# Ledger of designs, part 1: VH-VL binders against Cytidylate kinase (cmk)

Scores and structures below are computed, not measured.

Target 1, 230 residues: Cytidylate kinase (cmk), of Chloroflexus aggregans (b8ga54)
Amino acid sequence: MRVPQTIAIDGQSAAGKSTLGALLAEALGYLYFDTGVMYRALALAALRAGIDPDDEAALSELAHQLVIDVTQPTVADGRQYTVLVNGEDVTWAIRSPEVERIVSRAARFPSVRREMVRQQQLIGQRGRVVMVGRDIGTVVMPNADLKIYLQASLAERARRRAAELRSRNIDMPLEQIAAALAERDALDAHVSQPAADAIILVNDGLTPAEEVALVLNRFVYSEQALENGH
Below, numbering starts at 1 at the first letter of every chain, in headers, positions and changes, except where a header shows other numbers; Kabat numbers aren't used for antibody chains.
F, E and O stand for the ipSAE by ESMFold2-Fast, ESMFold2 and OpenDDE, each averaged over both directions (binder to target, target to binder). V2 = 0.75 x the mean of E and O + 0.25 x the DockQ between their complexes.
Where letters were taken out, [cut] stands.
Atom coordinates printed by the task and the answers are left out, and those that the model quotes come from them; centres of patches stay.

## First folded at step 1 (VH-VL)

Design a1 (framework fv_pamlectabart)
Fold by ESMFold2-Fast, scan of step 1:
Structure a1 (fold): chain C 230 residues (1-230), chain A 121 residues (1-121), chain B 107 residues (1-107)
Amino acid sequence: as target 1 above (230 residues)
Amino acid sequence: EVQLVESGGGLVQPGGSLRLSCAASGFTFSSYWISWVRQAPGKGLVWVGEINSDGSSTNYAPSLKDKFTISRDNAKNTLYLQMNSLRAEDTAVYYCARDYYDSSGYYFDYWGQGTLVTVSS
Amino acid sequence: EIVMTQSPATLSVSPGERATLSCKASQSVSSNVAWYQQKPGQAPRALIYGASTRATGIPARFSGSGSGTEFTLTISSLQSEDFAVYYCQQYNNYPLTFGAGTKLELK
């Protein structure tokens, strides 16, 4: 098989989707992003416009008027991608605590999500993209060239989340992390389902490099494609 | 509904011991870490320690580690705090609080009403 | 241990006003801060966690902000039921530590 132009990665929380997605994109020279960054961009625009994040009609109208784009990094400042709202670089602004506060509230409305999906699909149509989320292979890119549904045991996901928090100097109880992940899995069950044509990848005990190698074995890739990712 | 009910507080002489209980209902007790937090009269909140869901691991405030022991009985939906070598500075209302964690962070989402421990001669 | 310093110790305000409460950590705690409200004779009630996420059932007038060492709790349009003591808490490092509290009192 030829190198896939569109790769969808879905799966359980803390299963390693972002790590796998970023490494695959680096290897292939593709754009990588988690669809959550587009909801963060909408949330930032709402804050700037003074829109209540619980006002579905106002948020939906705002979403329809915004052009949110995600591109390869435009500045060499450590970013993995560039996020643009109507052409303005908001890559670091969307990481603010103010945006973090309201993003889940803004992202919950079906009318808002439909518009964000439309804009995500436009990015996907350009090809050379690894898109990460919960419904990429079923809703956003149903015709993706390669679909991966990433799974890991609850214990493994809890360890990964704990390690992530420790890298930020947070020493959280492991079993409480596991309980929270189990609750999150239950909430996500109605949305996060593998596409019928997805490859189910169980990554218990695998290093990130081993995960990437397993995925690359699913298709033929050229030396040129790998070099372009560096 | 989620409920946490502390009991076992009272008047204790300096050097004495006391065992507090926290009875949980309305949720799957065996799935949560639980903490003890104390508050001296007219003062702020002080974290005592926590216990994991199966009781195999505990964490304590360093100043209290040798005096207090946290345990749990999941069959009885009950949390315990064993307090030894009590001093006047241990006088406080003792709360049990449920540890909650999700992708946004960590906090104590449900608290009991507290039980007062008075250490006095 | 990480010391959490709250200021002011007491804030006198009227209903309908905005209250801003400060919390400073002795070293960086990222965004790992929670805020609690306590009324006389009652257990604390969670308001905010992750520095800025509202706990379930908490009114929109309560908002949190900050990261690193500087954190703020804002109550936009004060209601009579908001007069209470407010505590910040870090959960970045063990032992978990609380600030000494800010008492919000009727002017």
Scores: ipSAE 0.000, ipTM 0.421, lowest interface PAE 16.3, mean pLDDT 85

Design a10 (framework fv_pamlectabart)
Fold by ESMFold2-Fast, scan of step 1:
Parts: structure tokens; sequence; C-alpha cells
Structure a10 (fold): chain C 230 residues (1-230), chain A 122 residues (1-122), chain B 107 residues (1-107)
């Protein structure tokens, strides 16, 4: 009751939402996932069914036939969660290049998105969950116990993105990464906004461990946060 | 170092068939989508089709779907293009190109072979 | 299919000049555009992806911009090795499609 059971994390591209979400969930023993994994699961199912990713009606019908679930890890193989499609473990399959190719196309249709949001809401109703995305606090879990909108300076987000790309053996100038992020911010400003009751966190100058500690001490375990943030 | 080497091109009569090969080395071939892209003499690049990492799925340019088949043998690090019912319009240099997917969904043909020339003529 | 239209077909420029190459999509492709360079007798070379991100090893004089339906490739301070044909390509939708190319030539 006092400790938030549902945590929604939204925010700017490369602001560290997934890192914050995963570490908060680990500290609390909660389920963590990025809602994008559900669109990846749909994309995988579409590939397997031979469905044209431009066929909205067929994709929408497929989405309604699927039970996509996200649970705590069922296998100790380094995963942060388990993704199930009609009971089948697709956790690693949804990370394939095949899925990467079509996930944005599958995710673009409003009818598909409505069904995915419905399934996300069912997962949220169980509580003990940290969901990361763009509209979690406004659409998916409008009554989440704690809502965080994460943002960071363009320079900090560019550094984080550069580190991510380097880990995949991709070298790009920091200035080029910053320009791409600025363009993404402009596009997202027309669509994504923080919920009115969201806590705005600026992630500049904090390590992931420091940010998690700040959130836990001030917004999860604090009585002031519970009275003023909920 | 990443290398893709096409072979199997040559002169073929209209209505004939050819099988092109693309030998890959310097990377884990079975992790990548690979495309065939062709270029008629003096003309631009035209995407022919692609095959996924394990060979279970293929996509083709609509005009070529009935006459071209892409396959791969991951044990041999080799990609194939079977071409049937060839016409003069199929005369082109055929390239194999490795598809690199970024986490953002961005896609790039980051490495290309040198190409193999197919000439369809009487 | 999405049609990519490049203009001009041929651009005559001198070393040291700035070249701007245009690419238009028949419908929105977001930022899902890549650019390639092809020299005579050679395979294409990747330059740009995501409309504006340089591929590994590509000099800073190459820059891309644009979103939706209008895209540009800019080469600042042209070098002699930059005279080639440049292709834009969309990867927003199947089939993958290329523009017809812009030939960058001396004078």
Amino acid sequence: as target 1 above (230 residues)
Amino acid sequence: EVQLVESGGGLVQPGGSLRLSCAASGFTFSDYWISWVRQAPGKGLVWVGEINSDGSSTNYAPSLKDKFTISRDNAKNTLYLQMNSLRAEDTAVYYCARGLYYGSGSYLFDYWGQGTLVTVSS
Amino acid sequence: EIVMTQSPATLSVSPGERATLSCKASQSVDSNVAWYQQKPGQAPRALIYGASTRATGIPARFSGSGSGTEFTLTISSLQSEDFAVYYCQQYNDWPLTFGAGTKLELK
C-alpha cells in the first residue's frame, strides 16, 4: 500500500529509462519490461504466420488471437524477463534481426496498438511491476502508484548512446549522435508528454546506482513522496 | 575481415537459368540477413530480394518473385540466387550485400561483394 | 512500392566546392533512408543510415539530413576521390527501393 506497486517510467530517448527501470525492479523484486517487447512479439508472430506487415487488418486480427505475456525470468540465462506468446517462450527470438526489420512497421497501426495496450494493462493489474515506454503514465497505467518522466541533457544522452554503440563495435562522432537525438526529441515532442502527476527526473551527473538510490529513498520509501506523489 | 565474393555469372540465352553463389568470410554468416541487389549496365541499383539469418524466410521484389529463389547454406557460408526464365532485362551485375540492423531499427548494407555479371543475350 | 527520386541526375562541380544532393520519397519514410557511394567498376560503399548517421570510417565532410519525404546528402569541401554516383535508399517498407542515382562529375 505504502510502497508503490506499479511504477511507470517514460521519458526522452537515451535518457536511461531502461537502466533505471531494470535496477528499480531488481531492488524491489518487481517485474521489469519495456513495452516495446510486446510489439516485437507481435512482429515475430507475423513473420511466422507469413502475414504481410503492411496488412493492418491481418495484423490486427493476429494481435487479437495472441496472448502475449511478460513474466519474471523463467530461466537463469541472463534474461531480465520472460516473453511468452500463447505460452511459448520467445524471449530471445524477439531480439533477432528478422524482428528488428519489421517491428516499427507492425507497431504503426492504431488498431494494433490498442490491442497491445489492452494486454499491457492486464499485466499492470497484477502489480509489482515497472513498465518503461513513452505513454505508460498517460495511457497504459494512468493510475500507476509512481510515475517518473526521465530526461537528461542532450550532451549526457549523446554520451550514453555513444557508449551503447561502442559496446556493439559501432564508432560514431559524439556530435552526430547528438544531432540524431535532437531530431528524435523534436518528433517526440508532438506525441509524447509527461503525465500531469509524473515526477520529472533530470538524469544529469548521476550514476545509475545514484539515481536508483535517489528514487528509492525519496519516492519509494519516503512518506512525503507517498503523500505528495500519489 | 568481412568479405563477400559472388560467382556463377556469365552469358545465358533468353529463357535459360543460372545459379549465382556468394561466398562469405570474416564474420558469423548465420547471424545476418543477406540481400541480392542488381545493377543493369549504366543504370541504378535495384533490390532483388533478401533471406533471413537461418534461411526460413525470404522477401522478393514483386516483379521477380516468380522467377528468382534465394537460399543459403550456413554450414558452407554460402548464399545462392537461382534465376529462371531469364530475359534481356535481367542483364546486370548481381551483388550480394550484408544487412546490418541497428537497435533503432535502422538498416544498412554495410558490406557488398564485387558483383558478378549476368548477360542474357542470343 | 515507394519510389525514391534523386535530383539532379548529374551534378558538375570542382574540388573544394560544396555539393548538395536531393532525394525525395513518394510517401513518408520517416528517417529510414541510407546513402551509398559507387565509383566506376566498384561495389557500392555505405555512407549514411537513419538519414543522418555516418557509417563507420566515413569522413566528416559527408553529412545527411531530412525526414518524411525530403532528404539531402551534403559533401563539404569536395575531394577528388568523391567523384562518384550517389544512391539513396529507403528501408521503411518492402520492397526496399533505391533512387536512380546522382552522378557527381568534374566540371
Scores: ipSAE 0.000, ipTM 0.428, lowest interface PAE 16.7, mean pLDDT 85

Design a11 (framework fv_pamlectabart)
Fold by ESMFold2-Fast, scan of step 1:
Structure a11 (fold): chain C 230 residues (1-230), chain A 118 residues (1-118), chain B 107 residues (1-107)
Amino acid sequence: as target 1 above (230 residues)
Amino acid sequence: EVQLVESGGGLVQPGGSLRLSCAASGFTFSDYWISWVRQAPGKGLVWVGEINSDGSSTNYAPSLKDKFTISRDNAKNTLYLQMNSLRAEDTAVYYCATDYEWGYFDYWGQGTLVTVSS
Amino acid sequence: EIVMTQSPATLSVSPGERATLSCKASQSVDSNVAWYQQKPGQAPRALIYGASTRATGIPARFSGSGSGTEFTLTISSLQSEDFAVYYCQQYNDWPLTFGAGTKLELK
């Protein structure tokens, strides 16, 4: 039986990728992480070094100097993973507002992205990992054992985003949220397309538990999945 | 109202090929996984295979994967089954059915009969 | 593959009686079992999914039960239009598989 060792989850904004990824990893005993945490780790290192997040050359040089690693949780404090920068645990530090403000700026540079992808690929080579992002199945792990592209209707994604914002005391009209998600989809069209060998999973009407059970039964543990290279 | 209409069935010689169509209406076709299910005269239901919502992935019954191909054209709301190297045992009514919760078939077409005979 | 075994192959009953149809899976399928009704010359009609959830428009006299490997379809007060072939199907694992059917016929 060939259980997939590397699972790539891509998809539309607010489609539930992180929830699916975390639950799949929990069921399999695999490492789970969103690749964004590695860009947050770089951003934190840049802030600490006094590097301008708009300086591509300095950021690229810093990225090459850092060993950024993501491992199974090392502390039982509610974390889903442990993020290390040169061996230092930065798991909670990367969630700071200062990091949040600059992470998109740091992540926009091709030279920085190439180095982050290289480090992501090293983590993937260890196996027993569920990696979530925008281009995992096409760029980061093009040879992943199982590739899932998660879709949900615009209306459903808008509802999920609204609930998320309300939990942070942000009250925004559903129509405005839907418009923002549609604009984001258009901007991501070039980079967030499903790999040709990805399983397209529609996340409408399923609970997270039902979704993860169906993925495990249909694409991880089944005899048909084994024939398809899983 | 949901409607599925199969067509393209008929008499074909052993070793021949045939392409079946399933025309969908009354729902958002591009949101659904769809299966082909066949039934030999006087026999039970046998799953042939399925295709995901955008057509990028297919799964087949192990015995049929090398001779049948499922595809879809979402712009035309149409599903296809390409059947090659047909033999007498492929004689059956072929149904298309919408695949709810990854395997429960909630809506079915009327079926189209394929007869493989000399 | 998971083998679905239905019994009996034929059940002879009269209108107004209770009919009980059995479906057994060769390994656990949790509650991922559906039931279909098929009349001569017609496409199958969905009756039950999730072992016990009745599909839209299906009369209350149809009920499903079971989990794991043993499943039952019950028709509590048989009507003349209920004489048909009934199929169970598992959708817990690939490939999807059906039972061979139980034919419900007039005594």
Scores: ipSAE 0.000, ipTM 0.397, lowest interface PAE 20.7, mean pLDDT 84

Design a2 (framework fv_pamlectabart)
Fold by ESMFold2-Fast, scan of step 1:
Structure a2 (fold): chain C 230 residues (1-230), chain A 122 residues (1-122), chain B 107 residues (1-107)
Amino acid sequence: as target 1 above (230 residues)
Amino acid sequence: EVQLVESGGGLVQPGGSLRLSCAASGFTFSSYWISWVRQAPGKGLVWVGEINSDGSSTNYAPSLKDKFTISRDNAKNTLYLQMNSLRAEDTAVYYCAREGYDFWSGYYFDYWGQGTLVTVSS
Amino acid sequence: EIVMTQSPATLSVSPGERATLSCKASQSVSSNVAWYQQKPGQAPRALIYGASTRATGIPARFSGSGSGTEFTLTISSLQSEDFAVYYCQQYNNYPLTFGAGTKLELK
């Protein structure tokens, strides 16, 4: 049976990529991570070095000097993965508000992105990994064994995002969430495109458990998937 | 109904210390970052510092980090500001403010307490 | 640190008029700007965050715009309760910084 060793999950914001990715990885015993984690690690290193997050040349030089790795959890403290910068565990440090405020600024530069993609590719080479992002199937792992592009209606994504925010005790009007998602979709349009060989999944009306079961039965363990060359 | 109630302010002599409290209710306190913000009489708002959800990390305005310490007790839904080596310029109303989250742009102060006045005078 | 500059320092207007308040950052803060209203003797109240998103319970007459270094708060049909001091704040970089405020006063 050809169980995929590398799974790339791309798609729209709030389409459920992280939930699907984490549950698939748990079912398969694979490493799971969102590639944004590596940009957070770079942002933390930049803050520590006193580098302006708008200075592309300095950020690019820093990125080339860093070895950023993502591994299975090394500590039983609720983490889903361990993030290392030059061997230092920065898993929780990269979640600071200071990092959160500048990560998108640092991540926008093509020279920085090229170096991060190179390091992401090294992690992918190990196999047994579910990688989540916006260009995983097109740029990071163009030869991934299974490529999924997740879509959901704006209304469904807004509902899911509202539920996520409420779980963090944040009560934001649904209309505002939908407007923010639509704006984000427009900004991401040029980078978040499905790979030609990606399976397009519309997850409207599916619970996370139902979606994971569908993917596992249809595209991972299915004899039909093997017959179709998935 | 979100509420934040500061207490512990009062008159203190120069060089003295004071500990402020902020009692939270109406939300899951342990899920939010909380900031302290001060305002001198007739002046504008100045950020003092913040503490993360579980109390393991703090950030301060660089000019204040050596004299102020923020801590929290999630079991008591209470935030603290320890103030040492107080000077006349530390006279201000001290507010605790909850950091709400905008998923595109980060944190802002969505709810504020009424404030507690600290007067540093001999 | 990022300096937030608000103008004008005071703005005299009448009820029913439109007020436009400006806020400029010394360097780019993306859209990470919030606006707060403060009345004498009261705590600040959140109005806008993310440069343009109205906070919970804030009337539609309040709107925000801008990105990068230039931001605007507009109050489209002033009510008597809107006469207050308005502060902009950036939350893009540490330390978090506020403008000096614009006082909106009755003409």
Scores: ipSAE 0.000, ipTM 0.438, lowest interface PAE 14.0, mean pLDDT 84

Design a3 (framework fv_pamlectabart)
Fold by ESMFold2-Fast, scan of step 1:
Structure a3 (fold): chain C 230 residues (1-230), chain A 120 residues (1-120), chain B 107 residues (1-107)
Amino acid sequence: as target 1 above (230 residues)
Amino acid sequence: EVQLVESGGGLVQPGGSLRLSCAASGFTFSSYWISWVRQAPGKGLVWVGEINSDGSSTNYAPSLKDKFTISRDNAKNTLYLQMNSLRAEDTAVYYCAKDYGDYEGYFDYWGQGTLVTVSS
Amino acid sequence: EIVMTQSPATLSVSPGERATLSCKASQSVSSNVAWYQQKPGQAPRALIYGASTRATGIPARFSGSGSGTEFTLTISSLQSEDFAVYYCQQYNNYPLTFGAGTKLELK
């Protein structure tokens, strides 16, 4: 009846969901972001405020005071989106090594996650968005117009991660990469589950371009979307 | 079968203290957040608080923060609720409830409850 | 805190009929609403989460809908075992809050 306005992409670590999400958003002219950038924004604010990343009460209070927004790029400097904290552009600051060291610690607290999810939902309500994460279709945007759960074998995900690391001149044994991904999967097992109405895509052997074309042709620009005539 | 079994309820005088237990089985207890929820006779459900998987973090309903303490012993698969300075309005059936995951805040399994009666 | 208001307090219906239960939040909770069924002397049982997703083992006659501030639980063809108290719960904001319940009773 219409082109989906909200697209949720979930899946296992290194399954290719960020690449798929970015390319789909580019094709549709939609906002794209991984929800992790909002946790990075909180982590940056915590660092600036001198808050211990293991202090849940202080982090929760900070989260309630912050307005974190994600918008289409406001500057043509190669960014895929713009991240704002209380109106300040922190898009590149959230990628610092200091933020990377603490983001997982800050993101583990339920009180923090509930507030971040609330702010993610406000962004989703605007429509024209592709949001990537682990629970977008089940928690953040349970009424998303299109839900995709991306799967790939452990071996394929390890291969992709190894290639990414090599592109940054990091050479880690494939066995070590696979072990780290398996450990991550175990920690995420109870939160990274496909929504009942999600489309399950297996990403073994498809190029990013082929995957995007498949999604666009089968689930976005389907014949059914043209029947309404409105 | 997932099971949660509460115990430790009973009659206590105003100003008294009581410690409730919740014994878990049939799932990996150390992987889940667990909440305490209470229900006064003939009334609705009221969230008391929650504890994370390793016991390092707790959240409480603001009105109960200073009188109740939640803890857990993962080696014994047991959750606890320490209740101090009890008043008549604390009379309720106390349930332990398993969170669906880490931060969801909805409950897929509940225990049968244990009754706490606070009266003079 | 977010206040959840359920209506009606009591609904009298016959087996085979449709029951519609309402739950309203004092501010937007997106789709972060769960529904529970409780029979006298028993623990609550999970029915719905995410406003519309049925919990494991819950019959298809139970359905949930809504988003933002208004939510509905519908039981399409009542069975005798469905007469119970139903609670909605928001999990969008701390503290977690429940409605006061709707009692579904036999007419």
Scores: ipSAE 0.000, ipTM 0.442, lowest interface PAE 14.2, mean pLDDT 85

Design a4 (framework fv_pamlectabart)
Fold by ESMFold2-Fast, scan of step 1:
Structure a4 (fold): chain C 230 residues (1-230), chain A 120 residues (1-120), chain B 107 residues (1-107)
Amino acid sequence: as target 1 above (230 residues)
Amino acid sequence: EVQLVESGGGLVQPGGSLRLSCAASGFTFSSYWISWVRQAPGKGLVWVGEINSDGSSTNYAPSLKDKFTISRDNAKNTLYLQMNSLRAEDTAVYYCARDEWELLGAFDIWGQGTLVTVSS
Amino acid sequence: EIVMTQSPATLSVSPGERATLSCKASQSVSSNVAWYQQKPGQAPRALIYGASTRATGIPARFSGSGSGTEFTLTISSLQSEDFAVYYCQQYNNYPLTFGAGTKLELK
C-alpha cells in the first residue's frame, strides 16, 4: 500500500476539522480546501452577473457555465489555496461581506449542488488533496484513500464556540451554546453521518499537533513503513 | 495521583515582571482547560484567566488582559503566567486550577499556590 | 460582570447543627454555580458543581440547591472539620466571578 492520495475529512460542528485538514495537508504537501469556498465562488459570480440568488434556473445555468478550480497557493500572501473562476483569481474576493450574505441562499438548490459536487470530484481525481466538508467521504469522494470523521465532546465544542462568540463581544451562556450545538447535531445526524469505512477520530484530549502526528503515524505512514520494513 | 504544583513566586518591585509556572502530573494535561486564580492576603478568590487544551485560545478578566499572559507547553506538561507592570495590588497567592471535564469553568483540582509579593 | 453576593459574611454554629449558606447572583446564571471550601493556609477544595452535583469524595452532608439568581449550600450535620471559608462561583458568563466568602466558625 502507498501513502493516501485523497483524504476526506468530515465531522461535527466546531470539532476542528479545518485546522486538522490544513495541518495535515501542509505536512504532506497536498492541496487543502473546504468545499464551501466553491459555493462562495459561485455566489461571487452570481453577484457579478446580477443574478438573483433565489433564481434556481439562472444559478444552475451559471454553475454549468463556470469552471471553478482550487489549486495550491499561486501567491505568497498568506493564503492556504488559490480559488479560480474561469481562470480569474478570486481567493480574497469570495471573503467579501456581499458574498457572505448570499452564499447559503445560492448553495441550497439541488441542481447547483450537483454541479458543484461534479467539479469537486474533478479536483479530487487529481490526487494529493485534503478536502474538508460535511459529506466528503460519502458523496464527494466516496472512494477517497483515507476518510476521517472528526468528533469532539459537546462541552469542548461549546467552549470553543463560546470563546469565538466572546471575541465578537457576544456573551452567551455555555448551557445555551451547548443546547444549540446539540440541536444542530440532531438535525445533521440523518445527513452528515460518517462513511462506513471512515476512521472515527475523537478530538478530545489531543492538540492539533498531536492529532496530526497521530493521523500521519497510524493511518498515513504506517502501511508504507511496514511494506518498506518487510 | 492528579497534581498541580505552582512555582516562580517571590518578592518583586513595583513595575517589575515575573513568570509563574504550574507543573501538571497524574493526568493528560493536553486534554484540559486550566485557569489561574489569585487571592490577596485575607481576601477572596479572583479569576485571572484561562487557556484551552491546545493553547489556541485564552480568556482573561478584563482588568488584567493588558498585563498578564497565559501560555502552555503541552510537551512539558507546564502552564505559565507572564505578569508585567506589577503593582502592590497584584500581591496575592496565585493558584492554577483545572477545569472540570464536562462543566468548563468549574474547578475540580487546585494547586497549592505560589505567593507573589509586590513591594519596594 | 456578574456580582456574586454571599450571606452571611460569618456564621457561628456548633457541631451537629445544620448550616445554610446563601449566594445571590446579580443576573441569572442558570445552574452554573460551584462551591468551594478553603481552610487557612490551604488551597480551595471543590464541593459542588452545577449548583447541586457533589464533587468526588465529598460527604453526603454537603448539598447544594438553587437556580437562576438564588443558591444555597447546606451542611446537614456539621463536623469539626467543616469550619472553614466557603466560596460560591458562577461560570455562566465571562469574567468568571466568586463571592466574597462566608466564614463558618465555632460558637
Scores: ipSAE 0.000, ipTM 0.399, lowest interface PAE 19.1, mean pLDDT 85

Design a5 (framework fv_pamlectabart)
Fold by ESMFold2-Fast, scan of step 1:
Structure a5 (fold): chain C 230 residues (1-230), chain A 120 residues (1-120), chain B 107 residues (1-107)
Amino acid sequence: as target 1 above (230 residues)
Amino acid sequence: EVQLVESGGGLVQPGGSLRLSCAASGFTFSSYWISWVRQAPGKGLVWVGEINSDGSSTNYAPSLKDKFTISRDNAKNTLYLQMNSLRAEDTAVYYCARGRYSGSYYFDYWGQGTLVTVSS
Amino acid sequence: EIVMTQSPATLSVSPGERATLSCKASQSVSSNVAWYQQKPGQAPRALIYGASTRATGIPARFSGSGSGTEFTLTISSLQSEDFAVYYCQQYNNYPLTFGAGTKLELK
């Protein structure tokens, strides 16, 4: 029997994917990352090279020239992973406001996304990884040993998002947050659908610790899960 | 729910130009990438090109890049295909097809198509 | 460009039978392959994406498999409404390309 070596977590915005992914990886001693960090790394490289984030040909060329890697933390500074661009540690640099402003523009091109997916697949082939995103179980790791599609009620996701924003001193009406999440759900509907072999996990009413314990006990360490992971 | 309706097809002479339209309804048009795909009578599907959600970026099949231009008017929920220097081999049903909100993926919804016939 | 080769060009089958349609890419496309169904006079309808994920509303009798360069669409327990042309498409590299289609016809 085999414990899952590759775990894909997809799901709705603000459903708790990153929290589940990070805690699950911590429990298993696996690498954790959200695939968005690789697009942030590309965006940072584009900014540094003076490349227009709307220039697909230049971004695609850049993506093919870059070696973007995500590893276990190399420095004990509170990071959950280390992001490397051609060997340079960019873990904190990719979180800059400048990168945040252009990452969605850089990430929209199919040619760029295909190269990022290729690099994500190479990381996945190493095993011992929990990868989080919107299409991990369908596009990035279609053969992942365990696929989870995380859902939560709109009310819970709005509450979770509101708490996050307040921790950053941003105060938004709950109704406005809920409306924004509902619109995002509609936009993502055909892309962020569960893989046919994914476990649909509804996390309403579960604390992060309870959610992790449920996944570990029922889908990672159980006799059925070990058989299925084979 | 989701609808895409093409229009503007018809008979055009070789060397002529034509503008096709695709009217979208039932979804937030400005959030999706949309493609044009054509199909010659009795033949298979051929991708023409695509446009991103805000209209700032386009990608084309290399053989069609200098003949066809894709644009959109998000205020009117309408996609356009400008076709220039048309030849007999451009005769086809032209479909607009919805991609994903971030880059092209698979095409989940298609219009009924509009026939363009290039003949003298 | 990546060439998608579908076989057979035509497959004659009876209702209740199993149909297996093949699609080969000239170079690796990972799992970035979709399948579409097209009936005469109609627009294509999405069936499968990501090589194996059924699109919304598609019956369980349709299944996809494969990765890299070889892909298969399987239709189990064929229904009369399934007689159509089926196209595979790669969305791994620009330009996006389709196979020439497999026509599924009544025996």
Scores: ipSAE 0.000, ipTM 0.405, lowest interface PAE 18.6, mean pLDDT 85

